# Designs tried in a protein design chat: VHH binders against Rho GTPase-activating protein gacR (gacR). Part 11

Target 1, 191 residues: Rho GTPase-activating protein gacR (gacR), of Dictyostelium discoideum (Social amoeba) (q54xt6r319to509)
Amino acid sequence: MALSTITEREKSDIPMIIDKSIQFLLLEENITQEGIFRVSPNQKQLTDLKNNVNAGYITTLDGIDDAHLISSFVKAFLREMPIPLFTFDLYHSLVDCVINEEKYDCDKIKISNAIVLVLQKLPKPNFLLAKSLISLLWKISTKSSQNKMTTSNLAVTVAPNVLYPKLLDIRSLTNANATIEFIISNFNNIF
Below, E stands for the ipSAE of ESMFold2; O stands for the ipSAE of OpenDDE; V2 stands for 0.75 times the mean of E and O plus 0.25 times the DockQ between their complexes.

## First folded at step 8 (VHH; framework vhh_brivekimig_d4)

Design P4 (from b4 with S50R S109V; at its last look DockQ between E and O 0.20; V2 from the best seeds 0.00; counts 0 for: pae O 12.1 > 2, framework grips, placed apart)
Fold by OpenDDE, look of step 8:
Structure P4 (fold): chain B 191 residues (1-191), chain A 120 residues (1-120)
Amino acid sequence: as target 1 above (191 residues)
Amino acid sequence: EVQLVESGGGVVQPGGSLRLSCAASGFTFDSYAMSWVRQAPGKGPEWVSRISGSGGDTLYADSVKGRFTISRDNSKNTLYLQMNSLRPEDTALYYCARDLEYSYGEFDVSSQGTLVTVSS
């Protein structure tokens, strides 16, 4: 289901189940879990959760105390949307902001500003969800000493689920990873 | 410059075996945990396995536990993934990633990957 369809039906800024998932993952006991967003949960449990949510049987996360399950659920949700979170149309524009720059350390503000301009082209639901997601990932990265998830690690595990072109190639992953890593690292300058 | 180069991918029949390698350079290899991640067509990436810098600790996703073995040779700056009893659902681009353990680098990088196809 399209993101806009979900938010219109729910009359919410972002899908409620995703919002709840993000809030759950922000809890101290969860954000510090080693390998959060990387470690695969029980696949049957994930499938069951997905199916139940899609069927409308589950609207809350009550009784679920598994950060790996919830983080994987979020990734699956994002990947299964008909259009990636950052959309097909903006893929090259976003990637070009990062990949074509020679010195990332010296030009962070410039790159961030360029990304801001591109993100302004996102539909409102996409932008709001992206902001919430990237905020979560940034916060997770601040706990990297505990959860072992740096911005780079997080980018590797999340970028391909939110930023990809219609025509995938082997370089798309690398470019997307670098781009999302930059966006996570520079969250405060971008959002 | 951090570099990770995977090799060993190919086409195999179900039940077959492959051994992947990852050559690392540009950082102190034994100071970092290493992971294998895979991405199937049309799907997001899936964490497969992790090994500590010393090689003393290993972790596996449930989907590959008992079939895959991660290892490393720190003298050669090389990471390995022995894949046995391969299944069609193991079909994916496999790439190695630098993780965290004893040191925290400013720059972590993902690699290009090596394609594994399991088909009858």
Scores: ipSAE 0.000, ipTM 0.219, lowest interface PAE 12.1, mean pLDDT 89
Fold by ESMFold2, look of step 8:
Structure P4 (fold): chain B 191 residues (1-191), chain A 120 residues (1-120)
Amino acid sequence: as target 1 above (191 residues)
Amino acid sequence: EVQLVESGGGVVQPGGSLRLSCAASGFTFDSYAMSWVRQAPGKGPEWVSRISGSGGDTLYADSVKGRFTISRDNSKNTLYLQMNSLRPEDTALYYCARDLEYSYGEFDVSSQGTLVTVSS
């Protein structure tokens, strides 16, 4: 189902369960947790959570205290969206900003400004969710000495779920990883 | 620098076979489980198969069980995927990934990917 359909149904800027998931993960005890977004939860628990959310049996995260479960749930939600978070239409424009850096004199501020212009074209729900997600990932990366999650590590585990083209080629994964890593690293310049 | 480089993709007819290879460098290969992952056109990633660091334990997605065989040669730092009885729905970008902790489809290092197209 389209992200805009979910947000209209819920009368919210971001799907409620995902917004609550991000807010839970922002707690200090969670952003410092080793391997956050990389370590998998108990697979049965993840499957049960996904099924219960889809069926409407769970609308809150009350009583769930496992950061690895919640971060994996966020990735699964993003992966299962019929149109990726950054959309098919903007894939090439966004990736071009990062991959063809010589176009911008290899200047990260110029690259960031180009990305800002591309992100203006996202539907409002996509932009707001992307801002929340990247803000969380950036904050996690600032604690990498404790949690062992660099911007590179976060990009590898997250990027395939949010940024991919409709027609794949051999560079799609590498391009997505590099682009999301740049966006995380430059959160303050982009959002 | 940790690197994974794969090869062996191409175009095959339904029912055909391909063998993918993934050369690893920059880390102690036999200390890590390894996975193959695929991403079909317009879809997110789908985990395909996993093999333990020693090579003694393998696991497969139901969609490929009995048709695909994962293996590794730790003396050559190389991971393999033998794909038999290929179907059009196996068309995807295939990549190998380092599996750090009980994760199925979520990884910290991956290769660029190689296209496998199954078409008449």
Scores: ipSAE 0.011, ipTM 0.403, lowest interface PAE 8.9, mean pLDDT 84
ESMFold2 (binder alone), look of step 8: mean pLDDT 82; pTM 0.815

## First folded at step 10 (VHH)

Design Q1 (from P4 with F107W; framework vhh_brivekimig_d4; at its last look DockQ between E and O 0.01; V2 from the best seeds 0.00; counts 0 for: pae O 14.7 > 2, placed apart)
Fold by ESMFold2, look of step 10:
Structure Q1 (fold): chain B 191 residues (1-191), chain A 120 residues (1-120)
Amino acid sequence: as target 1 above (191 residues)
Amino acid sequence: EVQLVESGGGVVQPGGSLRLSCAASGFTFDSYAMSWVRQAPGKGPEWVSRISGSGGDTLYADSVKGRFTISRDNSKNTLYLQMNSLRPEDTALYYCARDLEYSYGEWDVSSQGTLVTVSS
């Protein structure tokens, strides 16, 4: 189901289950947790959570206190959307801003401004979810001395779920990692 | 620099077989677990299989269990994926990955990949 369809049905800016997941992960005990977004949960628990949410049997995350389960659920939700968070149409435009940095004199502010212009083309639900997700990842990265999750580590684990082309591209994963790493690192200039 | 180069992809009919290879360089190959990851058209990457540095422990995604076999030859710095009983849904770019830890969605991969197309 398209993200816009979910947000229209729920009459909300962000799907409720994902909003609650992000709120949970933003708790100090979770953003400082070692390996957040990297450490895998019990796979049966993840599968059960996904199935129960998809079937409508679970509408909240009350009673779940496992940050690794919830962060993995967020990645799975993002990966399973029929159109990726940053959309197929904007994949090349976003990646080009970061990969072709000489076009912007290798100036992070100019690159960030170019990304802002591309992101203005996102559907509103996609933009709001992206802002919320990247804000969380940036906050986690500010605690990397405790949680061991740098912007690079976070990009490696998250980018494949949110930024990929419609047509197969042999460079897609490396390009996505670099682009998401830049966006996390420059959150305050972009959002 | 770390280099992972995939080969062995091609076009095959449903039920057919292919063997993928991944040549590794720029790191101590036998010190790392390795994985295969695939990306189908219009979808995100999917982890397929993992093998320990020694080759003694293997894991498979449910979607490929019993059909695919991961292996490695540490003397040749080469990772393999034997794919049998191929289905149209196995159509994807296949990447080998240096596995930093067994984690859903966490890979250190090459940018090249090898295309497998399963089509009648």
Scores: ipSAE 0.000, ipTM 0.261, lowest interface PAE 13.5, mean pLDDT 82
Fold by OpenDDE, look of step 10:
Structure Q1 (fold): chain B 191 residues (1-191), chain A 120 residues (1-120)
Amino acid sequence: as target 1 above (191 residues)
Amino acid sequence: EVQLVESGGGVVQPGGSLRLSCAASGFTFDSYAMSWVRQAPGKGPEWVSRISGSGGDTLYADSVKGRFTISRDNSKNTLYLQMNSLRPEDTALYYCARDLEYSYGEWDVSSQGTLVTVSS
């Protein structure tokens, strides 16, 4: 289901279940979990959760106390959308902002500005969800000493689920990882 | 030649207010989004706020949300930053910046900056 369809139906800025998931992951006990967004949960549990959410049987995360399950659920949700979070149309634009030879502090501001302009082209639900997600990832990265998830690690695990072209290749993945890493690292300059 | 000249900086006590101005020339002002960035001593540049060309959209860093207000007067080619409830951590050199458009890929703007010092 398209993101806009969900938000329209729910009359929410972000899908409620995803918002709740992000809020759950922001908790101190969860954000510090080693390998958050990397470690795979029980696959059956993940499948069950996905199915139940899709069927409308689960609208809350009550009783779930597994950060790895929830983070994987979020990734799955993002990947299963018909259009990636950052959309197909903006893939090259975003990647092009980041892919360069040398990056200095002044360059970071420049790149951030360019990214902001590109992100303004996102549908509102996409933008809001992206902001929320990247915020979460940035916060997770600040706890890398505990959870072992650097911005690079997070980008590798999340980028393929949110930023990809219609035609995938190895370079596309590498570029997407670099782009998402930059966006995470420069969250405050972008959002 | 693109020119941006900042003014309005000074020394203020915590909780005080300042209004920065940026006079722009050398380009079509209303066609570009504008930003304020700041750099504290010993720190890297920090983005503060952004405003669209038309002025209809504004964005703020979390650190200044609710305290700072960005605005612009396109008829005067001037960018503003109203800073309220200033804090010592707001001490920095503040720069006006012309935001880059992706289609142009050009960044040749130099700013002198205006110094804001917040101290008791």
Scores: ipSAE 0.000, ipTM 0.219, lowest interface PAE 14.7, mean pLDDT 89
ESMFold2 (binder alone), look of step 10: mean pLDDT 80; pTM 0.803

Design Q2 (from P4 with E101W Y102S; framework vhh_brivekimig_d4; at its last look DockQ between E and O 0.01; V2 from the best seeds 0.00; counts 0 for: pae E 19.2 > 2, placed apart)
Fold by ESMFold2, look of step 10:
Structure Q2 (fold): chain B 191 residues (1-191), chain A 120 residues (1-120)
Amino acid sequence: as target 1 above (191 residues)
Amino acid sequence: EVQLVESGGGVVQPGGSLRLSCAASGFTFDSYAMSWVRQAPGKGPEWVSRISGSGGDTLYADSVKGRFTISRDNSKNTLYLQMNSLRPEDTALYYCARDLWSSYGEFDVSSQGTLVTVSS
C-alpha cells in the first residue's frame, strides 16, 4: 500500500505503524541491541507483518517485541514508498551539500546549515518522519560501543531506502551513504 | 580487504537473457550466504535472490521466481545470476552482496552494481 493511501486512511501526518515502530525502537533495550538495523529477522515473520499492514489488519505493534523484525520492517516500509523519504526533487540538492563540501569551505556547520535549508522544502510528513528516523539513528550511534552500530554502519543499511535519484547513477549508493552518514552525525545541528 | 566485483550487465530486448557474475575476494566465500539486489530507476532497493554458503538452499523474490536462477561456484569464489524471460520492469542496477542472514538488502558488503536495461 502506498504511503499516501495509509496517511489518508489514518488522517495523520505520518503512518501510525511506522511512528509506533520508531518509538518502540527508541526503548533502551532496543537501542543497545547488538546489530540493530543490520541483523535480519525471520523472513516469514517480516513478510507476514508487511502483508498484514498493507491489508489493513495491523495498526499497532501489540504482541511484537523483536527489535530486528521491527527495524527491518521500518527499512522495508521506507524502501517500498513510491517516492523516497527525502524525495526525488531534493536528492541532488541534498547530496551536493555533502559531496561538494569545498563549496562550504569543508565547514561542517556551513554544510549543516545548507542541509537545513534543503530539508525545509520537504513536505511536512516527510520532514517529521525524517526527523524521527534520524533522531533514532543518532541515538543508536551514541551506543555503538554496545550495539556495534556506528553512523557509517547505520548509513550503509538505511540510506538506500530513503535517498536515491529518479534516474539511476552508478555513484548513487555511495553518495547517499555519505549524505545520510553526515546527517546522522550532525543531527543536533540539522534538526 | 573484502571485495565484490560484478559483471555481465547490458541492454537486452524483452524476453531475452543475461547472466551476471560476482567475483568475491578477501573472505571465506563458502562460509557466507550471498544475495543479488536490484534498484530500479525511481524505486528503492529490492532483494532478488539468496543462496546459502554451500549452494544447497536458494530463495527468490516472487517477481523473479521461475525466470531467474542464482548459483555459485565456491572453487572460483564466484556468484551468478542467470536472468531469463527478461521484462522491462527488470530494468535496474543489479549488485551482489554478502548476506548476514538478512532480507531486503541488509548486507555488510556489496558491489557497486551493473546496469541491466530491458528495452525494445
Scores: ipSAE 0.000, ipTM 0.171, lowest interface PAE 19.2, mean pLDDT 83
Fold by OpenDDE, look of step 10:
Structure Q2 (fold): chain B 191 residues (1-191), chain A 120 residues (1-120)
Amino acid sequence: as target 1 above (191 residues)
Amino acid sequence: EVQLVESGGGVVQPGGSLRLSCAASGFTFDSYAMSWVRQAPGKGPEWVSRISGSGGDTLYADSVKGRFTISRDNSKNTLYLQMNSLRPEDTALYYCARDLWSSYGEFDVSSQGTLVTVSS
């Protein structure tokens, strides 16, 4: 189901489970975990978690204090949505802000402003969730000396789950990675 | 068998303080984050606070932030909640819980809880 369906049902800005997941990941103990968002958790545990959430048995989930599991769950959740977080419609617009050769010599603020204009077209739940997610990723990147997750590393791990076109090509992934990396790096200028 | 036993509840006046305790057994205590949740009469469960397994990180609901302090002693397998500046709206049955995946909204807790009543 769509994000809007979830948020309407929950009367929340973003899906509660994802919001709480992000809050969990923001804890210092978790944000500093080496390889956060990159390291794969126990796959059975992840599958079970996903299934339970999908089945509406969220309250029955007894979680180990495992940041890798939660971060992977967040990625899986986003990827399994029928529409990517940044939507199909905005994929090219966002990517063009960053990848266009004419933009390489542009000021980061100018590029950020262009991205802002594109993001204004997002549905409210998507925008709010994107803001929260990118905020988390930015904060994680500030702890890269500990967790070894640079903006580049984070982009590689997260971009495929949130920014992709309906018609995938070999450049889609690279373009998405670069775009998300830019958005993470320039979070304060964009959000 | 997982056991969680709360204590420390009681009746206090507004502005008063209470300290809740939770004795845990049947699992590796320090491997789990712990939470306090509460349920007021006629209301659904509300997440109150969370503490990481190591105790190094804490999180609070906005409703209790600045007034409540969660802590733990892993050597004693005990979770605590220091509640200061108590308000009538804090009246609830308080439960200790292992960090459930979704600590907000609905809860699956096996503990009996401890009653906190704030009234003049």
Scores: ipSAE 0.025, ipTM 0.250, lowest interface PAE 5.3, mean pLDDT 90
ESMFold2 (binder alone), look of step 10: mean pLDDT 83; pTM 0.819

Design Q3 (from P4 with V5L V11L L59Y P88A L93V E101Y Y102E S110R S111G; framework vhh_etentamig_d1; at its last look DockQ between E and O 0.02; V2 from the best seeds 0.00; counts 0 for: pae O 11.0 > 2, placed apart)
Fold by ESMFold2, look of step 10:
Structure Q3 (fold): chain B 191 residues (1-191), chain A 120 residues (1-120)
Amino acid sequence: as target 1 above (191 residues)
Amino acid sequence: EVQLLESGGGLVQPGGSLRLSCAASGFTFDSYAMSWVRQAPGKGPEWVSRISGSGGDTYYADSVKGRFTISRDNSKNTLYLQMNSLRAEDTAVYYCARDLYESYGEFDVRGQGTLVTVSS
């Protein structure tokens, strides 16, 4: 289901279950957890959670306190959206800002400003969810001495779920990783 | 800086063999499962094989089972793919990747890949 359909149905800025997932992951005990967003959960638990959310049996995260399960659920939600978070239409525009860095004299501020202009073209629900997600990932990266999740590690685990072209090729994975790493690292300049 | 450098590709006749290597640096190699992925000309990407961080568990796509062998040497930070009984459909650029969750496409590809061409 389209992200805008969910947010319109719920009369919300961000799908409620995803917003609650992000707020759960922001807790200090979760943001410092080693391998957050990288470590695999129990696959049966993930499948059960996805099924129960889709069926309407779970509308909150009550009774779930496993950060690896919730972070994997967030990634699965993002990947399974019919259109990726950053959309197909903006894929090349976003990637070009980061990959073609000499166009901006390799200046992080100029690159960030170019990204801001591209992101303003996102549908509002996509922009708000992206801001919330990248804010979480930036905060996780500030705790990398404890959780072992640098901006590079977070980009590898998250980018394939949010930034990809309609026709996937192997170079698109590398480009998406570099782009999301830049966006996380420069959160304060972009959002 | 994380680096993955593939080598060992080339032109080979059907039925031939090649051994691919991937030199890894900039991360704790034995903490990551590793995969080979390939992309044939004009086709989408295809996962080929996976090996656990310790090297104790190996997995293969059905199209290569019994012909390809993945291995690693954690003391040399090197991943290998031994390819035997090569077929024309194995023609592709082969990439080394860090593998997190196979089902979510969480492959960290950093190199230019190495071209394998199988032609008579």
Scores: ipSAE 0.015, ipTM 0.361, lowest interface PAE 7.5, mean pLDDT 85
Fold by OpenDDE, look of step 10:
Structure Q3 (fold): chain B 191 residues (1-191), chain A 120 residues (1-120)
Amino acid sequence: as target 1 above (191 residues)
Amino acid sequence: EVQLLESGGGLVQPGGSLRLSCAASGFTFDSYAMSWVRQAPGKGPEWVSRISGSGGDTYYADSVKGRFTISRDNSKNTLYLQMNSLRAEDTAVYYCARDLYESYGEFDVRGQGTLVTVSS
C-alpha cells in the first residue's frame, strides 16, 4: 500500500505503526542495542508481525520488546512500499548531490542545501517519515560506541530500503549508501 | 537504433597522449549525459569520466583527474576523451556510455569499445 494511502486513511502524518516503532526504537535501552537495524531477528516472528500488521490484526506494538524485530519490521515496511521512501523520481537527484560533490566544492553545507531543495519535492508523508527515520538513525549513530552502528553501518543497512532506482545495480546500491550516510551525518543541516 | 561507436584507441608509450572519440546516433545526443568507462584485462569495469548533456559539468575518477579531459560536440553528436600523461595502468578497453539520467552513472547503452594500450 502506498504511503499516502495509509496516512490518508489513518489521518496521520506518519503511519501509526511506524511512528510507534520509531518511538520505541528511540528509547535508551533500544537505541543502544548492539547492531540495531543490522542484526536480523527471528524470521518467523518478523513474518508474523508483518502479516498481522498488514491484516490489521496488530495496530500497536504492545508486548513486543525486541528492538531488532522492530527495526527489521521498519526496514521491511519501507522496502515493501510500492515506491521507495525517497521515491524513484528523486533518486538520481539526491545521489547527484553527494556523489558529484565536487560541484559543491565538497562543502557539506552546500551539499546539504542542495539536498534540502531536492527533498522539498517529496510528498508530505514521505518527507515527514524520512525526517523521522533519519532523525532516529542520526541519534543511533551518536551511540555508536555502544551499539556499534556508525553512520556508515546504518546507511548500508537502511539505504537499500529507502533509496533505490527502478533499475537496480551495484552502483546504485553504493551510491545510495553514500547518500544516506551523508544525510544521516548531516541531519541537522538538512532537516 | 541507438548506436555508440568508439574510435581513437591504439598503442602509446607511457607519458603519451591519445584522443578518443565516440560517435552517437539514434537518439537526441544533447539530452543525455555521457560517460567513458574502461575495463582492463582481468578487472571489472571502471568509470572514467562523465559530462552533462549540455557539456557544462564534467566529472572524473580520481585515477584520471588532471590527465584526462572529457568533452562533447553536440552539433556533431560526438563525445571525446583527451588522455594525457598516459600510464601503463590506463591500458584498457574504453567504452562510450549513455547515462540513463543527467545525474548519474547508470548506463543503458554503450559502444563496442576501443582498445588503449600503454606500453614501452
Scores: ipSAE 0.000, ipTM 0.246, lowest interface PAE 11.0, mean pLDDT 90
ESMFold2 (binder alone), look of step 10: mean pLDDT 83; pTM 0.832

Design Q4 (from P4, 19 letters changed; framework vhh_8fcz_2; at its last look DockQ between E and O 0.01; V2 from the best seeds 0.00; counts 0 for: pae E 21.1 > 2, placed apart)
Fold by OpenDDE, look of step 10:
Structure Q4 (fold): chain B 191 residues (1-191), chain A 120 residues (1-120)
Amino acid sequence: as target 1 above (191 residues)
Amino acid sequence: QVQLVESGGGLVQPGGSLRLSCAASGFTFDSYAMNWVRQPPGKGLEWVSRISGSGGDTTYADSVEGRFTIIRDNDKKMVYLQMTSLKTEDTAVYYCARDLEYSYGEFDVEGQGTQVTVSS
């Protein structure tokens, strides 16, 4: 189901279950979990959760106390959308802001501003969810000494689920990782 | 074709040291972060360490932090894992793996691995 369809039906800014998931992950006991967004949960539990949510049987995360399960659920949700969070249309535009290795030596503010302009083209639900997600990831990165999830680690685990072109290749993956890493690292300048 | 070949494993006593090597080919090596993962007997894969493509970012599991060091040589297309103060719990088959994951943090083990056995 399309993101806009979900938010329209729910009359919410972002899907409620994802919002709840993000809020759960923001808790101190969860944000500090080693390998958060990297460590795979029990696959059966993940499948069950996904199925139950999709079927409408689960609308809350009550009783779930597994950060790895919830983080994987979020990734799965994002990846299973018909259009990636940052959309197909904006993939190249976003990547182009960051792709040149020399650009990393450039003014981060300038790059951030360029990204901001690109992100303005996102549908509202996409933008809001992206902001929420990247905010979470940024916060997670600030706890990297505990959770071992640097911006680089987080980008690798999350980028393939939110930023990809219609035609996937190795280069597109690498570029997406770099782009998401930059966006996480510069969250405050972008959002 | 992507190829990863691990080596350097062996039998060591607790407190000992080993250096593992991973030879990579078939892909643009410096474009990929590399990981060491291990599979203890009867257990699933466990992440051990990661090094970014440039080598500027390294991370470790808590269980190996301070004892293991991951390094890479992009010119030689090699990844290394220096292991010190080895424990019996470190016994496992060790693999190097690329950070190519659309899946939920699952590592694609492409090599045969190298056996590390820590025993008195």
Scores: ipSAE 0.020, ipTM 0.290, lowest interface PAE 5.0, mean pLDDT 90
Fold by ESMFold2, look of step 10:
Structure Q4 (fold): chain B 191 residues (1-191), chain A 120 residues (1-120)
Amino acid sequence: as target 1 above (191 residues)
Amino acid sequence: QVQLVESGGGLVQPGGSLRLSCAASGFTFDSYAMNWVRQPPGKGLEWVSRISGSGGDTTYADSVEGRFTIIRDNDKKMVYLQMTSLKTEDTAVYYCARDLEYSYGEFDVEGQGTQVTVSS
């Protein structure tokens, strides 16, 4: 289901289950959790949670206090969308900003400004979810001495779920990781 | 081999009741949540209800909440759907399924299903 279909049905800016998931993960005990977004949960529990969400039973999430389960659920939600968060249409435009850094004199402010222009083309639900997600990832990275999740580690784990072309190859995975790492690291300049 | 065999469907008047059964084999039954899914005439699959592996957590689609009850018996490897206050819009082929890989698209079903027809 497209993000716009969900947000229109719910009359919300971000799908409510994902918004609640992000707000749960923002709690201090969760952003300091070692390996957050990287450690795998029990796979049956993840499958069960996905089924409960697809059934519309949102109160099941309220009883879940496992950060690894909820972060994996967020990644699964993002991966399973019919169109990735940053869309197929913008994949090359975003990646080119980061890969062609010499065009911007390797200046991260100039690169960030180029990314801002590309992100303006996102549908509103995609932009708002991206802002919320990247804000969370940036905050997690500020606690990396405790949680062991650098911007690089977060990008490797998250990028494959949000930024990919229709036809995957090895270069597209490397380019997506570098692009998401830059966006996390420069959150304050981009969003 | 995973097998799910649905039964108990039939013809019922509006306001009537039916109990559907699903016999499961070929997997560790109590480790999986079980679901009922239905296909109304000319439509795609529609999720109906879910019950956790232990049976302690049940959920229902808005259209059936308060009228349908999902129950499981892990000793007999059975799932049931007790349907009451049936309406013509409940007419469908009903399937049971374990741990759906539900995205926001179509469902894959395992069994042949059981026909429920609600009409005068």
Scores: ipSAE 0.000, ipTM 0.085, lowest interface PAE 21.1, mean pLDDT 82
ESMFold2 (binder alone), look of step 10: mean pLDDT 83; pTM 0.843

